# VH-VL binders against q86iv5: the designs that were tried, part 8

Target 1, 237 residues: q86iv5
Amino acid sequence: LDSCSICVDFVGNSLNDLLNIILNSGVIGTCGDLCSAVPGGQIVDTVCDLLCDYVGVDEFIKLISDVDPDPIYICEKISVCKTNDNAAASLDLVQINPQNGTVGGTFTLSIAYTVTNTIATGQLAFNIIDPTGNAFGDAVLLVQQSPEQYTQQFQFQATPSEQESFPNGLYTVQALVCEGSCGSPHPNTYTLANGTTTFTISGADSSSMSGAGSFSGSSQSTQTGAASGSGSGFALF

## First folded at step 18 (VH-VL)

Design j4
Fold by ESMFold2, look of step 20:
Structure j4 (fold): chain C 237 residues (1-237), chain A 120 residues (1-120), chain B 111 residues (1-111)
Amino acid sequence: as target 1 above (237 residues)
Amino acid sequence: QVQLVQSGAEVKKPGASVKVSCKASGYTFTDYVIHWVRQAPGQGLEWIGYIWPNKGRTGYNQKFQNRVTMTRDTSTSTAYMELSRLRSEDTAVYYCARVPLYSSGWFDYWGQGTTLTVSS
Amino acid sequence: DIQMTQSPSSLSASVGDRVTITCQASQSVDYSGDSYMNWYQQKPGKAPKLLIYAASSLQSGVPSRFSGSGSGTDFTLTISPVQAEDFATYYCQQSYRYPRTFGAGTKLELK
């Protein structure tokens, strides 16, 4: 992993813990005071301390406490992630299989995109909107994505949970390629391309199983092409 | 070969102070955090605190914070732990151990231990 | 502070037996898909020795008869088959939060 992806992963995983420590703790005078309180092994303390020391504890707290904190934006402000205001890409394919499936079934979302000017730090992201308007999604981080064609797959199982019941009906898939965090209002952020597709769920009704309470919206991702990237996270834009 | 060599056994009276040394060799001293752990006779392990040798940053178990001070000398690759206002309950073996900076936080090598006896 | 409950406090076994030791943390010690639980062996008069880190990863030079498993709050150290040199006290330790905490120990005595 490179410095940019390490920063984004740390901030993304620890942002809520950092905010809670800042809001609920006494005076934070050193990076050690802040970073030793963040849960996770030695590696989390080490990464936190390195990033915090790089900009100074006061600036680090300011960046974390931003009205709309955003891991990619924070890591760009720390200067471990680069920006490219001229990044450019297009979406070649947004396809989901099967297009007609059932509750409990597995769906594969395939996205192909072409980068025409380097994406410095951005995302490939998607939302799935169920028939009632509830949405779930995921994203992968793109770091120094050179001009080339790329493909990415996401997979999920439509198992009903408290977060998403997977009702019968028409689902809309929205996919985006972005410089910066998709949907973010922060500077140096651009939606480079977008696309949609749909699929349906029909057949076995989940109403008799509505009390099970398991989450089924988790996703798996595989990227092909020249890109390097770290694991997926939820992205709703 | 990695070694952590601690100073010799000590006998102290209540109210005194003790300073235990831990000399590192066989590795880059500043790539690891030094932790201190103690073990009273017949009892389990108790974490005391840590020091980052490259920065001198310390963190202490609140049980000991007002009585413990950790320092290091990077030129001699040596970490120190000083415990003040000793009580008989501080009788224990004191260990130093190292933790890699880029790890989940395991103690991969330990010193041989320093026996402290506090008696009136 | 994370309390570590280790069970049993002692047990006896013969050479060749399978032994399991459990450790329960008072809160999850998982972070980003990894478990921050470590296991140590301590023989009388000696410093502890690392056996297992990150719940299930075997330290270099440790025999494969030692294995670790678990996630969240519940962890297990397994020794199979037990050998004569395995009599010792075993400790679990969480490295998820400060202060670092250890279980009270499990003394394995050979019959």
Scores: ipSAE 0.620, ipTM 0.859, lowest interface PAE 1.6, mean pLDDT 88
Fold by OpenDDE, look of step 18:
Structure j4 (fold): chain C 237 residues (1-237), chain A 120 residues (1-120), chain B 111 residues (1-111)
Amino acid sequence: as target 1 above (237 residues)
Amino acid sequence: QVQLVQSGAEVKKPGASVKVSCKASGYTFTDYVIHWVRQAPGQGLEWIGYIWPNKGRTGYNQKFQNRVTMTRDTSTSTAYMELSRLRSEDTAVYYCARVPLYSSGWFDYWGQGTTLTVSS
Amino acid sequence: DIQMTQSPSSLSASVGDRVTITCQASQSVDYSGDSYMNWYQQKPGKAPKLLIYAASSLQSGVPSRFSGSGSGTDFTLTISPVQAEDFATYYCQQSYRYPRTFGAGTKLELK
């Protein structure tokens, strides 16, 4: 595990805990005071302490207390994650299988992309938008990805839940490759590539559950020497 | 092999202080956190606090706040726990145990225990 | 504080039996896909010995007849088959947050 991934993971998972501690503890004098209060076992305490020591407790608290805290940005600001304002990439493939599925079925999203200038710290993100406009998705952290072709696969089951009802109709997949957090307003954040594809789901009930969707899928990553650009239809922006 | 060797049994009066030592060997002292746990006769286990040997950072159970002080000597790989204002309820076996820094926080090795008897 | 409710408080078994001890936390002890629950064995006059860490990981040197399972708030230690040397007191312990807390213990006795 690289230090950047550790940082982003920690900040991402412990952000709410950190904020709660900061808001409820008053004056925090040391990194130890802050980090000892964070749940998540010894590793979380150790990582917190290490990261806090990079910038000191005051700056660390300031970063965490940002109006729109971004784990990647925070880790870049404390110099644990690197930035590359010249990062460059392109999408090669956005494919969903099956193209036509049913409620309760398993879908596999495959995204292939080419890095042409190193992504220092970024994301591969995707959103699935159902016919009602409800969206769910996920993102993978990219750290020090050298110029090469990459492929990432995601899998999800279209099982209705409180978060997503999977209504019948046309679904849209949006895929993005970013330096920094995709969609973040923070410095050193850039959308490098984006693309879309569509698929259909049938057999759903008429329930119109809307809300903030969550992705319950699994992800696998592979490095490939050749892009499979001849697959199912995708559109690039 | 990894060893934590604690100081011998103590008998104290109420109001007194006790300082228990825990000498570590067989590993890098600063790569692990030292925790202290006690066990009253016939009772369960109670966590007291911890010390980071690398920087001397401590954390205490609030139950013992202002009565417990944990220290370490890195040159001798020894951790210390001092408990003041002793009460009869402090009668217990006191254990030191190590926790890896990059772990979920398990106690993988324990000292043999130090028996403290507080009696008038 | 996270309270740990351990059950049963005592259990009688024979050599060769399968025994199960449960531990319930007052709140989830999961973080980032891991469960911060540990199990210890203690024999009279001895320090506790680590058996299981992270809910299901077997400590090095511990026999495979010991296993741990569970997530969230509910955890289980299983011993199968029980051996003569396994008659002892067992404790669950959460390492999710401070203060660290232990279950009250389960005494496994020979039937």
Scores: ipSAE 0.711, ipTM 0.892, lowest interface PAE 0.7, mean pLDDT 91
Fold by OpenDDE, look of step 19:
Structure j4 (fold): chain C 237 residues (1-237), chain A 120 residues (1-120), chain B 111 residues (1-111)
Amino acid sequence: as target 1 above (237 residues)
Amino acid sequence: QVQLVQSGAEVKKPGASVKVSCKASGYTFTDYVIHWVRQAPGQGLEWIGYIWPNKGRTGYNQKFQNRVTMTRDTSTSTAYMELSRLRSEDTAVYYCARVPLYSSGWFDYWGQGTTLTVSS
Amino acid sequence: DIQMTQSPSSLSASVGDRVTITCQASQSVDYSGDSYMNWYQQKPGKAPKLLIYAASSLQSGVPSRFSGSGSGTDFTLTISPVQAEDFATYYCQQSYRYPRTFGAGTKLELK
């Protein structure tokens, strides 16, 4: 993993812990005082200490204590992640298979996009909106993506949970390519491309209600050439 | 071969202090964290604290916060643990152990232990 | 502090047997998909020896008859088949947060 990915991962996973420590510990005098209190084993302590030392404990605390803490932005501010205000990309394909599925079924979301100016630090994000308006999704961190065509796949199982009941009806998928965190109000954040598609869920598949839809993102960067695949309708906005 | 060699057995009176050494060899001293763990006779293991040899950063179990001091000498690849205001309950075998900086925090190598006896 | 409850406190077995030791943490020791649980073997008069790290990873040089499993709060060390040299005390240890804490130990004795 590159240093930027490590930073974003650490801040993302430990943000709440860091905030709680800052709020509850009173005066934090050193990076050691802060980082040793963060759970997650030696690696978390080590990464925390390294990142904290880049800016000092006071600045690090300030960044973490922002009203809208953004892991990517924080890592950019401490100069671990790079920014590109001229980043550019287009969305090529948003496809979900099957187009018509059932509750309990597995769905595969494929997103193809073209970078035309390097994405320094950004995201490929998607949201699935159910018929009731409830949304769930995921994002992949993009680090130093040079001009090229990329494809990402996501898979989820439509198994009802506390977070998503998967009602029957029409679902909407939104895909976004961003410099910075998608939807973040922070500087150096831009939506580069967006698109939508739809699919339907009908009927309860009697298969066993095993657990929560874990999005396993397998990033296979296959440089596949322009296959003119057939007309599954995605709308680019 | 990785080795942690500790100083010899100590006999102390209550109220005294003891300083135990742990000399590391067979690896880069500054690439690992040194932890200290003790074991009272017939009892389990109790974590005392750690020191980062690269920068001297320390963390202590709150139980020992006011009585324990950990130091290191990078020139000799030696870590030290000093425990003050000794009590009979401090009678134990004291171990140093190393933890890789980029790990989940396991103790992969241990010293042979230093027996401390605190008696009147 | 995270409390580690180890069971049983002692166990008798014969060479060739399958032995299971359990450890329960008072809270989850999982972080970012990994479990921060380690297992050690200790023989009388010797320092502990690392067997398993990250719940299920076998330390280099440790025989494959040792295995670890579990996540969250519940973890298991399995020895199968037990060998003569395996009679010792075993400890679980969490490395999720400070202070580091150990189970009380399980003494494996020859039947």
Scores: ipSAE 0.795, ipTM 0.935, lowest interface PAE 0.5, mean pLDDT 91
Fold by OpenDDE, fold request of step 20:
Structure j4 (fold): chain C 237 residues (1-237), chain A 120 residues (1-120), chain B 111 residues (1-111)
Amino acid sequence: as target 1 above (237 residues)
Amino acid sequence: QVQLVQSGAEVKKPGASVKVSCKASGYTFTDYVIHWVRQAPGQGLEWIGYIWPNKGRTGYNQKFQNRVTMTRDTSTSTAYMELSRLRSEDTAVYYCARVPLYSSGWFDYWGQGTTLTVSS
Amino acid sequence: DIQMTQSPSSLSASVGDRVTITCQASQSVDYSGDSYMNWYQQKPGKAPKLLIYAASSLQSGVPSRFSGSGSGTDFTLTISPVQAEDFATYYCQQSYRYPRTFGAGTKLELK
């Protein structure tokens, strides 16, 4: 487990809890005082305490309270995630299958990109814009990606929900490769590459509004890394 | 083999203090958290607090706030729980238990328990 | 505090039976797709023993006849088939937040 990924995941999942604790608590004297109030079991407390200790409780609180909710930036500021202002990448392919689908159908987005200078901490993100201008999307954290070609797939089902009704028409997909969080105003954030594609949805049957579309983002990262089997205990830190 | 061995039974009067020990063996003492749980006769389990042996960090159930003190001696791999201003309601079996730092927070190993009787 | 409502308080069963114990939390104990619920067995005069952690993970050395399920607020411990050594008191426990809290327990007795 990568410490940067752990940090970003923790901050992302616990940011609201941390903010609420900070706002509702009087004097927080220690990292322990803060982290013990964060829900998520022993692991969350342990990770919180470790991250807080990197900068101290006052700086940790400041970072959580004074920045836009950007987990990557926070983790960079506490020096758990690295930055590379010289990161470089190009987008090779953005493809949606099928190009013509129906409401309730499954769509697969494939994005291929080439890193030419190491992405230290970044994102592969996409936004889908429906015919009305409503947008939805997802992102994958990129940590220490060396110069090479990468491919990522995303799947979504076009099931109407409160967030997206999937009207009939032309949809636009925007794909982005970024150092830092895509679209973030924070330092050390850069859009490295972007691309677009389109697809259509037809046959919006107005009747079946019942199914809460569970976005099961199965990130199958096929890292073909060699399975060296040595069972050594994950000393994370 | 992982073991938590607690001190023997205690009989105290109301208003007194008691200090229970929990000696750990068979693992690295500082890699885990020690929690304390009590059980009154014929009753359920009640969480008291925790100590991080590596840092000395403690957390207490507010119910016991200002009456409980948890300490540790890393040289002897021993955790201590002191409860002051004892009441009859404090009569219970007191357990220490181990929690892995990188876990959802389960108690995987327990001491054998220490019986505390508070009577006038 | 998270209140844990465990049911039933007691039940009788025979060897070979299927037994189900439920635990309801006053709020969700889920975080990032995981459920922070644990189950313990306690025999008279002994310390509790961990059976299930993270709602459904079987502790090492615990027989496969024990299983846990559930998410959010509702959880279940199942014993099937019940063996003679399984007659004991069972407790659910949330590890989602402090203070840690336990269910009141379920006593499984021989019919």
Scores: ipSAE 0.878, ipTM 0.970, lowest interface PAE 0.4, mean pLDDT 92

